VHH binders against p30636. Designs and how they scored, part 7

Target 1, 243 residues: p30636
Amino acid sequence: MSKKLKPFEILEDSCASVCIWLNGEPTAISNRAENLWNKAKYRVATDGAVNEILKRKSFVEWPHIICGDFDSINKQIDTKNAKVVHLPDQDYTDLSKSVQWCLEQKTLTSWEFENIVVLGGLNGRFDHTMSTLSSLIRFVDSQTPVIVLDSRNLVLAVPTGDSNLDVNLEMTTKMCGIIPIVQKETIVSSIGLKYEMENLALEFGKLISTSNEVTTSQVFLKSSSSLIFSIELENWVYKLDSL

## First folded at step 22 (VHH)

Design z4
Fold by OpenDDE, fold request of step 26:
Structure z4 (fold): chain B 243 residues (1-243), chain A 120 residues (1-120)
Amino acid sequence: as target 1 above (243 residues)
Amino acid sequence: EVQLVESGGGLVQPGRSLTLSCAASGFTFSDYYYGWYRQAPGKQRELVAAIYEKGKLYVDSVRGRFTISRDNAKNSIYLQMNSLRPEDTALYYCARYTSGTWVSEGFDYWGQGTQVTVSS
């Protein structure tokens, strides 16, 4: 069975998303990201992101949830009407904890959403970027897609087996990467790329598929292991009417 | 001396098939990966196909029509080209790749090329 991946469904008006705002570089949050944040059914801010959100108060809605270990929050910050959720587990990053918590709300509460959009996490400290990717892999088998995006990139994990990835070509430069990030043999076949792979072994230190190009709106991937798929976003602003 | 010598090019009609060969000499054949490039007049050189330790790579325009293969015993690389089209007309080059090379980067040696012309 081929898994359908629709990372660009986040642009659909009918799509209910959780949006997680991570602490990071301010430039990572584009106008597109702000729009996605504002339209999200559930807005979740990590504790470190609150200061940036405050700076952008004229442009972005306040979070419904503020979560994290709260080690980095300015003690003087008013959480206003946001629900504060303490996530004390130090074995996991704020991203992983936040994603996990959101997923749990589907079962424990009345939360209904189709995907999780993570804003940021791909720039700044490189180790944080790697942590973000690790988190994506952690949740690769989730029934709820987790999509990470910043001002330039949209990134998601692709599970083992057959996947059908829907790509909005208008929203991207079509430049993409297929990255074998897990420590397992990764044999990949593809349809829908400029450089098509046929049972090709991808491996760090050897061959990885960077600077590839999506040529169709549907990309088919077959992989023996989980992958990271990244695609470059076009300088495009998702226009939403004021809520 | 390192040599890559292409052969098998020619003039063919659309829909026909052609097999290109590349004979390697002057180095340890098994230490490298190989690929075919082509350059049409007025266009940039582009990767057509590559063969690695495990798996193959094809530019999308030739996928399903072209097949790259290697024969280690003969120190040779081949490109079977089926269902040829006028747009396949180009000078085709055999290239040697170091380990880890992706697409258009990392090649260190090229042949002189063999001309393929597809015309009615």
Scores: ipSAE 0.880, ipTM 0.954, lowest interface PAE 0.3, mean pLDDT 92
Fold by OpenDDE, fold request of step 26:
Structure z4 (fold): chain B 243 residues (1-243), chain A 120 residues (1-120)
Amino acid sequence: as target 1 above (243 residues)
Amino acid sequence: EVQLVESGGGLVQPGRSLTLSCAASGFTFSDYYYGWYRQAPGKQRELVAAIYEKGKLYVDSVRGRFTISRDNAKNSIYLQMNSLRPEDTALYYCARYTSGTWVSEGFDYWGQGTQVTVSS
């Protein structure tokens, strides 16, 4: 069976999301991102993100959870009513730890959500961007989709095998990339792209599918290995009151 | 001298088939990748299909109708065109690639082209 991926469900009012705010470039958090944060069922801030959230206190809701190793948080910052969660494991990235913790809440507590939306993580330090991608791959087989979003990009991991991506064309420029990030042979076939792939080997240093274009709202991918899918967001401001 | 010579074009009715051929000479055929491009009147040249070391690429409008192939023994590339449509009318070019570059990038040599006209 093809895995159905619906990254744009995060825009639906009926969709319950965990939103993770990562420390990063302020420009990564657009008005769209703020709106997603504010409507999220669970707001999770990494310790490094708290300062930015505080700066935006007039525009964004306070997090329910503040998590991390707290090595970067200003001791003068009042966590207010947020639950502080220590994640001291240094073997994993802040994103990975946060995602893992959130997923565990489904089993350990009464948390119910349909997806995890990560705000930021794609800008600033390039190694951090790579870390974000690595984290996406780590959770590629999760039953809960993890979607990374900034002001310009929506990014997710696509698992091995058959996948069906539901794409909101109106929300995007349709410009997309299919990226073979895993160190395994990656043979890809596609339906729904401007440049369709037929058992095409994608490989860094050779051929990767960048500057491709989504042509339909349904994109089918068959891949021998996990992929990163990226699509460019339109200069569009998400308004909750317009829904 | 490097040469790519296209042939097989012509005038056909919609729904018919054509097979384009590209004969390569003047270089080691197996060292390169190949693609077909087309340019319709008043439009920009666009990639139609490409054949790489492993796998093929097609522009969406021809997927399922066109097939690109190569014959190393004959130093030739082919484009089987089925279910032709008026919008397929264009000058079709054979192109050589020096590397596995995506889409229109990376070609270094073109043929003179062969005209395909689909009209009722």
Scores: ipSAE 0.876, ipTM 0.953, lowest interface PAE 0.3, mean pLDDT 92
Fold by ESMFold2, fold request of step 26:
Structure z4 (fold): chain B 243 residues (1-243), chain A 120 residues (1-120)
Amino acid sequence: as target 1 above (243 residues)
Amino acid sequence: EVQLVESGGGLVQPGRSLTLSCAASGFTFSDYYYGWYRQAPGKQRELVAAIYEKGKLYVDSVRGRFTISRDNAKNSIYLQMNSLRPEDTALYYCARYTSGTWVSEGFDYWGQGTQVTVSS
């Protein structure tokens, strides 16, 4: 069965999302990300993000949830009215723990949301970026999509099998990548890219699809293993700010 | 001496078919990967199709109409072109890739080309 992926829904005014502000890298968060955070139905901040949120308190809403090492948070910052959630498991990243906790809220509480959007995690230390991609693969089969967004990039995992990906072309430069990060043979076919793949083997150290281009608003991908799909966002908000 | 020699071009009406061939010599054919490029007068050379060890790649404008293939026994690469359009008019080049080369990174060898003209 084909999986339908609609990552640009997170940018629609009517979309109910959980927004996780993962880290405090100041260059990762643009006006688009601040607006998305403010419109989110549920706002979740990791402890690494709280100081950056405080610096922006005139522009961004306070989180509903602050998660991380509870003891350190209590000593370091005023959590105000946010619920503090202690996520102590040292075998998992802050991203993986935060996502898992949010997913549990759909079954254990009355939380209702269609997407999890992660702000940050593509900037700063490179090994943290690799960990973010690993976490996306971990959640690739979730009914609730997990999408990472920063000022320039929208990134998601694509599952094994057939997927249909909705792309809002006007919000992108169309430049995209198909990245075979799973450690097994990855054979890909596509419809809707400038360079159409037909049962093409992708492998780090041999051939990977970078600098490809989306040519239609519906991209079909068939893959023998999970993939990372990245697409570059249009800087129409950035262009206005830079003028 | 590496040689790639294209053939099979010609004048054809829109909607018809042609098969291009590329004969390779001077190297071990099965060690490499291949592609077809085309260049219309006044335009940049563009990818048409590529064939790798596992799988193929097509520029979107020819997907479903063109098929690249290879025959290791004949040291040859083919481009089957169906449903030809006037926009397919160009000089078509056969090219050789080494491992690890995505099509946007260029080729190491190419032929002299064969002309395809689609008009009534």
Scores: ipSAE 0.547, ipTM 0.834, lowest interface PAE 1.7, mean pLDDT 85
Fold by ESMFold2, fold request of step 26:
Structure z4 (fold): chain B 243 residues (1-243), chain A 120 residues (1-120)
Amino acid sequence: as target 1 above (243 residues)
Amino acid sequence: EVQLVESGGGLVQPGRSLTLSCAASGFTFSDYYYGWYRQAPGKQRELVAAIYEKGKLYVDSVRGRFTISRDNAKNSIYLQMNSLRPEDTALYYCARYTSGTWVSEGFDYWGQGTQVTVSS
């Protein structure tokens, strides 16, 4: 069955989202990202993000939830009035635990939201970026989409099988990548890209689809393995106040 | 010496078909991957189609109309061009490369080209 993916919905004022803030270099967060955080129905910060949020207290609403393992011998977190959630499992990353906890709130409480948006997962240490991508793949089959956003990039996982991806052409430079990060043979076919793939094998060290370009507002992807899809946002999308 | 020799170009009416061929010599043909590029007057060279170890790639403007293929026994690469349009008018090049993206990356040799002109 074809899966419908609508990642640009997170940029609409009517979209009810959970926003997870992992961290954020000062130069990586734009007015658009701050506005998305401030308007989120639920604001969730990991313990590693709290100091950056404090630095931006004039522009950024305080989290509803601060989560993490909090087993730090050498640090203390001022949580103020946020609810503290302990996620002590050392087998999973902070992002994976935070996403899992948020998804559980839909069944365990009356939380209602349409998307999970992640900030701070695409900057800083490169190995943390790789970990963010791994978490996206882990949750690729969730009914609630998980989207990672920074000042320039919108990134999501695409599941095995057939997918239709809705693209808001006005919000993107259209430059995109189709990245085969799963350690299985990855064969891709596409409709709606400048360089159309026909049963094309993708593999790091051989062929990956970077610098491709969306040409339509609906992109079809068929893949034998889960993929990472990235698309570059237009400059005005990530540098302006809410309109 | 390495040679790629394109042929099969010509003048053709819109809606008709042509088959381009590229004869390769001077190297082990099966060790490489291949593509067709085109360059219209006043424009940059653009990728048309590529054939890899597994799968094919086409620029969106030709998908469904053009088919790339290879014949290892004849050391040849082909481009079947159906439903030709005036905007397909260009000099078509056969190219050899060892790996990569559908950008020019990994390209190490190409031929002199064969002209295709689509005109009423």
Scores: ipSAE 0.594, ipTM 0.845, lowest interface PAE 1.4, mean pLDDT 85
Fold by OpenDDE, fold request of step 26:
Structure z4 (fold): chain B 243 residues (1-243), chain A 120 residues (1-120)
Amino acid sequence: as target 1 above (243 residues)
Amino acid sequence: EVQLVESGGGLVQPGRSLTLSCAASGFTFSDYYYGWYRQAPGKQRELVAAIYEKGKLYVDSVRGRFTISRDNAKNSIYLQMNSLRPEDTALYYCARYTSGTWVSEGFDYWGQGTQVTVSS
């Protein structure tokens, strides 16, 4: 069975999302991203994001949850009405821990949401970007999709097998990448791209599908391994107060 | 001397088929990847199809109609073109890739091209 992925639903008002604010490049969090944050059913801030949120207090709602190992949190910071969740496991990234915690809330509590939106994680320190991608792959088989956004990119993991990506063409420049990131042979076929792949092996150091283009609103991928899909957003998507 | 020589082009009516061939010589054929490009009048050169170690690439406009293949024993690359359309009219080039790079990147040698004209 083909897995249906609808990453652009996160931009719809009817969608119930968990929004995770990661520590990252402040400039990567656009006004549109702030709006997504403010409208999220559940707002989760990592400890590293708290200072940035405070700086933007006039524009963003306070998080419901502050989570992390709190290594970067000034003890003098008032967490206000946020629930503080300690995630001490150092074996996992802040994103992974936060995502895992959110998923647990869905199963263990009354939390109901359709997806997890991660703000940031693609900018600043490159190793952090890699950590973000690693986290996406970790949760690639989750029933709850995880989508990472910055001011320019929408990024998600695509599972092994058949996938159908629903793409809002109007909100993108259509420029996209299909990236083999796992250390397994990655054979890919596609429908809906400018450069269509037919059982094509993608591999770092050799051939990877960058500077591809989405040509249809439905992109079909068949892959022997998990992939990263990236698509460039239009500038106006992050300039609008509402969609 | 490295050579890529295209053949098989011609004038055909819409809906017809052509098979282009590219004969390679002067180098170890199996060490490279290959692709077909085309340039229509007034347009930029465009990747049509590529064949790699594992798998193939097609520009979307030719998917399902064109098939790229290679024969190592004959040092040749082929482009089977079915259901030809007027918009397929172009000079078609065979290209050699030094590595498995994406689209127009990484080619180091081109043929002289063969003209394909699709007209009623």
Scores: ipSAE 0.874, ipTM 0.954, lowest interface PAE 0.3, mean pLDDT 91

Design z4
Fold by ESMFold2, last read:
Structure z4 (fold): chain B 243 residues (1-243), chain A 120 residues (1-120)
Amino acid sequence: as target 1 above (243 residues)
Amino acid sequence: EVQLVESGGGLVQPGRSLTLSCAASGFTFSDYYYGWYRQAPGKQRELVAAIYEKGKLYVDSVRGRFTISRDNAKNSIYLQMNSLRPEDTALYYCARYTSGTWVSEGFDYWGQGTQVTVSS
């Protein structure tokens, strides 16, 4: 069954999204990310992100939800109308717990949204970046896509089987990667990349597809295992200067 | 001594076919991966196709027209080139390499090339 992936819809004004602000490095958050946060239908901040949001209070809206464990919740913070959600399980990352909680709100409280967008998950400790990728794979079969975004990258999981991925070429440098992080044989075929794969086995330590390039706005991927797809975002400052 | 010797190039009309061969010697053929590269006059060398333990890779401009293959018993790599276009005119090289991404990591040996010219 082909799955349609439209990750660039998160940048459209009409798209209803949950935006999760993780404990990322401050420099990972760009004007694009701040605008996306401000227009999100639901804003969820992890415990470590609250201080960064406070520092930016002139530019960013207050969260609807603040989540984390007991050690991370700062009782000095006026929560105003934000709901505080305690997610104390040390066996799951902040991202996995936050995503799971948001998905449960679709049924429990009838939240309505089309995407979950994650800010700040690709910076800081490298092992946290790997945990972000693991979380993307965990939720790959969700009907609600999870997309991670920072100033340079848009990253999502691609499920086993056939996928058709829509790419807004104007928003990207077109440089992309197809990464086999699942611990299972990963055989990939593609249409719409500069270097087309035909039943190609990808495996860390042997062959991985980095520095590939999208050549069309619709990329077909067939894979025997879930993948991480990454694409480099265009520098909007460069585009503005070119006008 | 590692050697890769290309053959099968020539002058052909658009729409015709050509088969390139690469004979390998001086090493254990089955231990390595292979690719075909091409360089048109005034252009940089570009990857055309590669063949790995499982699967193949093609540059998008040749998808559906070219087929890479290998025969471990004959220590040979082939490029079947169908529906040739004037834009395929180039010096074609056979190359050997061991691992890594096909676009950002080099190969360790390549031949002197065989010329393919597609014109009326």
Scores: ipSAE 0.628, ipTM 0.863, lowest interface PAE 1.4, mean pLDDT 85
Fold by ESMFold2, last read:
Structure z4 (fold): chain B 243 residues (1-243), chain A 120 residues (1-120)
Amino acid sequence: as target 1 above (243 residues)
Amino acid sequence: EVQLVESGGGLVQPGRSLTLSCAASGFTFSDYYYGWYRQAPGKQRELVAAIYEKGKLYVDSVRGRFTISRDNAKNSIYLQMNSLRPEDTALYYCARYTSGTWVSEGFDYWGQGTQVTVSS
């Protein structure tokens, strides 16, 4: 069966989402990200994001959930009316723990949502960016898609096998990458890209598909391993940014 | 030293076929990857097809019409061009890649080119 991926649904007003604000790096959060946060059905902040959210209280809604380890709670965070959830496991990253907790809420508390949108995790320390990609791969087979977004990037994992990826071309520059981060042989074929791959082996240190370009609103990918797909979003220029 | 010599270009009518050849010499042929590029007058050079250790890559405008191949015994690279269109008119270059190059100007050697002209 071909898996259908619809990552741009997160930008539709009718989409019910969980939004995780992973970190508080000021340059990672844009007006688009603030709007996604505010419209989310469930807002989940990691403890590292709380101070940045507080600085933006005139523009962003307070989280429903604040989660983190014991050390973060000891920082005397003003949680206001948010539910505090302790996720102390040191074997997993903040993102992996937050995603797992959100997925568990579908059975434990009957939360209803169609996707998980992650804000942050693509900037700051580079090793944290690598951890974000690892988490995307960990959840690639989840029935609930996980999509990471910042001001310039939309990033998701693509599973092994056949996938059909819907792309809203109007919201992108069309520039994209197909990235082989799983440590297994990765053979890719594609339809809907400027440079079509035909059983092409991708491997860090040899050949990776960066600076490719989507040419259609539907991209077909066949892969022998899970992939990271990234696409560049159109620049949104606002008066404040242009001054 | 390193030489890449293209041949097989010519004038053909739309819908016809041509096979381009590229003869390589002066290096160990099997150690490298290869591609075909084309340049029409007044336009940028563009990738047409590439052949790697495993798999191939084609620009979308030629997918299904062109086939890249190589013959290690003859130290040669080929481009089979079927269903030619006037838009395929260009000077075609074969190129040798330093490993790991994608969509960039990352070839390290190329030939002088062979002209393909598609017109009635």
Scores: ipSAE 0.644, ipTM 0.871, lowest interface PAE 1.2, mean pLDDT 85
Fold by OpenDDE, last read:
Structure z4 (fold): chain B 243 residues (1-243), chain A 120 residues (1-120)
Amino acid sequence: as target 1 above (243 residues)
Amino acid sequence: EVQLVESGGGLVQPGRSLTLSCAASGFTFSDYYYGWYRQAPGKQRELVAAIYEKGKLYVDSVRGRFTISRDNAKNSIYLQMNSLRPEDTALYYCARYTSGTWVSEGFDYWGQGTQVTVSS
């Protein structure tokens, strides 16, 4: 069965999202991100994001949840009315732990949401970026899509097999990448790109699909392994968000 | 001397087919990847198709109509062009790649090209 991926649904007002503010990288948070955060049904901040949220207190709503191992948070910081959730497991990334926790709330509580939007995670320390990608792959088969967004990029994992990506062309520059990130042979076919792949092996150190272009609002991918899909967001959209 | 010699071009009517050939010599054919480029008058050179160790790449405008292939025994690359359109009119080049490179990445050698003209 083809998996339908609708990463741009996060921009729809009718869509209920969990937003995870992953880190305190200021450049990661655009006006679009702030808007997504503020309209999110559930706002989850990692402990590392709290300081940045405080700095932006005039523009962003306070989180419902603050989670993490709290090794980086100032003990003097008032968590206010946020529920503090301790996630001490060091074997997993902050993102993975946070995503997992959110998903558990769907089962354990009355939390209802359609997707998880991760704000940031692609900026700052490169190893953290890799952790973000790893986390995306970890949850690639989740029924709840996880989308990572920063000021320039929308990134998600594409599962093995057939996928159909809905792309809002107006929100993007159409520039995209299809990236083999897992240590398995990755044979890819595509429909809907400027440079179409036919059973093409993608591999780091050899051939990867960067600087490709989405040409249709529907992109079909067939892959023997999980992929990362990245698309560049149009910067003028940010201007609209600031209006 | 490294040589890539294209052939098979010509004047055809829309809807017709052509097969372009590229004969390689002067190097170990199997050590390289290959692609076809085209340049129409007044336009930039563009990738049409590429063939790698595993898989193929096509520009979207030729998908389903063009097929790139290689024959190592003949040291040749081919471009089967079906359902030709006027917009396919261009000088077609065979290109050699030293590695698996994406569209914007460099080839190291080009042929002289073969002219394809599609006109009613």
Scores: ipSAE 0.874, ipTM 0.953, lowest interface PAE 0.3, mean pLDDT 92
Fold by OpenDDE, last read:
Structure z4 (fold): chain B 243 residues (1-243), chain A 120 residues (1-120)
Amino acid sequence: as target 1 above (243 residues)
Amino acid sequence: EVQLVESGGGLVQPGRSLTLSCAASGFTFSDYYYGWYRQAPGKQRELVAAIYEKGKLYVDSVRGRFTISRDNAKNSIYLQMNSLRPEDTALYYCARYTSGTWVSEGFDYWGQGTQVTVSS
């Protein structure tokens, strides 16, 4: 059975979303992202993101949760009424730990949400970007979709098998990529792209589907391995004037 | 001398079928990948289809109508074009790829082309 993925619902209405704010470049957080954050059902900030959130206090709501190992948080900053959650495991990235914690809340507590939106994680240090992609793959089989968003990109993992992606074309430039990052043979078929794949092997160092284009509001993918899907957002503007 | 020679083009009515052929010579056929491009008057050249070691690529406008194939024994590439439309009118080129690169990237040689005209 085809897995239905609706990553753009978060941009339309985040009231059913957990929003995780990661430490990163200020330019990664657009006005759109701020709006998403403010309307999210649960706002989760990693410890490294607190300083940036504080700088934007006039524009963004305070987080419900502040989590992390607290190595980067300024001790002079008041956490206010946020619940502080210590996540000391150094074997995992802040993204992975925070996502995992949120998923656990869904199971262990009364938290109810449909998706997790991660703000940041795609800018700044390139190794952090790679860690973000790795984390997406880690949670690819989760019943709760995880979407990473910055000022310019919407990124998610696509599971093995059949997937159907709903795409809001009006919110994008339509420029997209289908990226085989798993170290396994990745045979892909597609419907809904400018360049359609038919049982095509994608592999780094050989052929990968970058600079492709979404042509329909539904993209069908069949893949022998997990994929990364990325699409460029339209009118990406970061709020530098308010900093 | 490296050669790619296209054939099979012509004038056809909409809805009809046509098969293009590309005969390769002057190099080891099996060492390369291949694709078909087309260029309509006043438009830029565009990829139509490509065949790689594993799998095929099609521009969306021809998906389901066109089929690319290869015959190593004949050193030939084919493009079966079904349900032809006026917008398919173009000069069609066969291209050689040195490696499996995306879309128009990586081709290093092409033929002179064969004209396909779809008109009522």
Scores: ipSAE 0.879, ipTM 0.955, lowest interface PAE 0.3, mean pLDDT 92

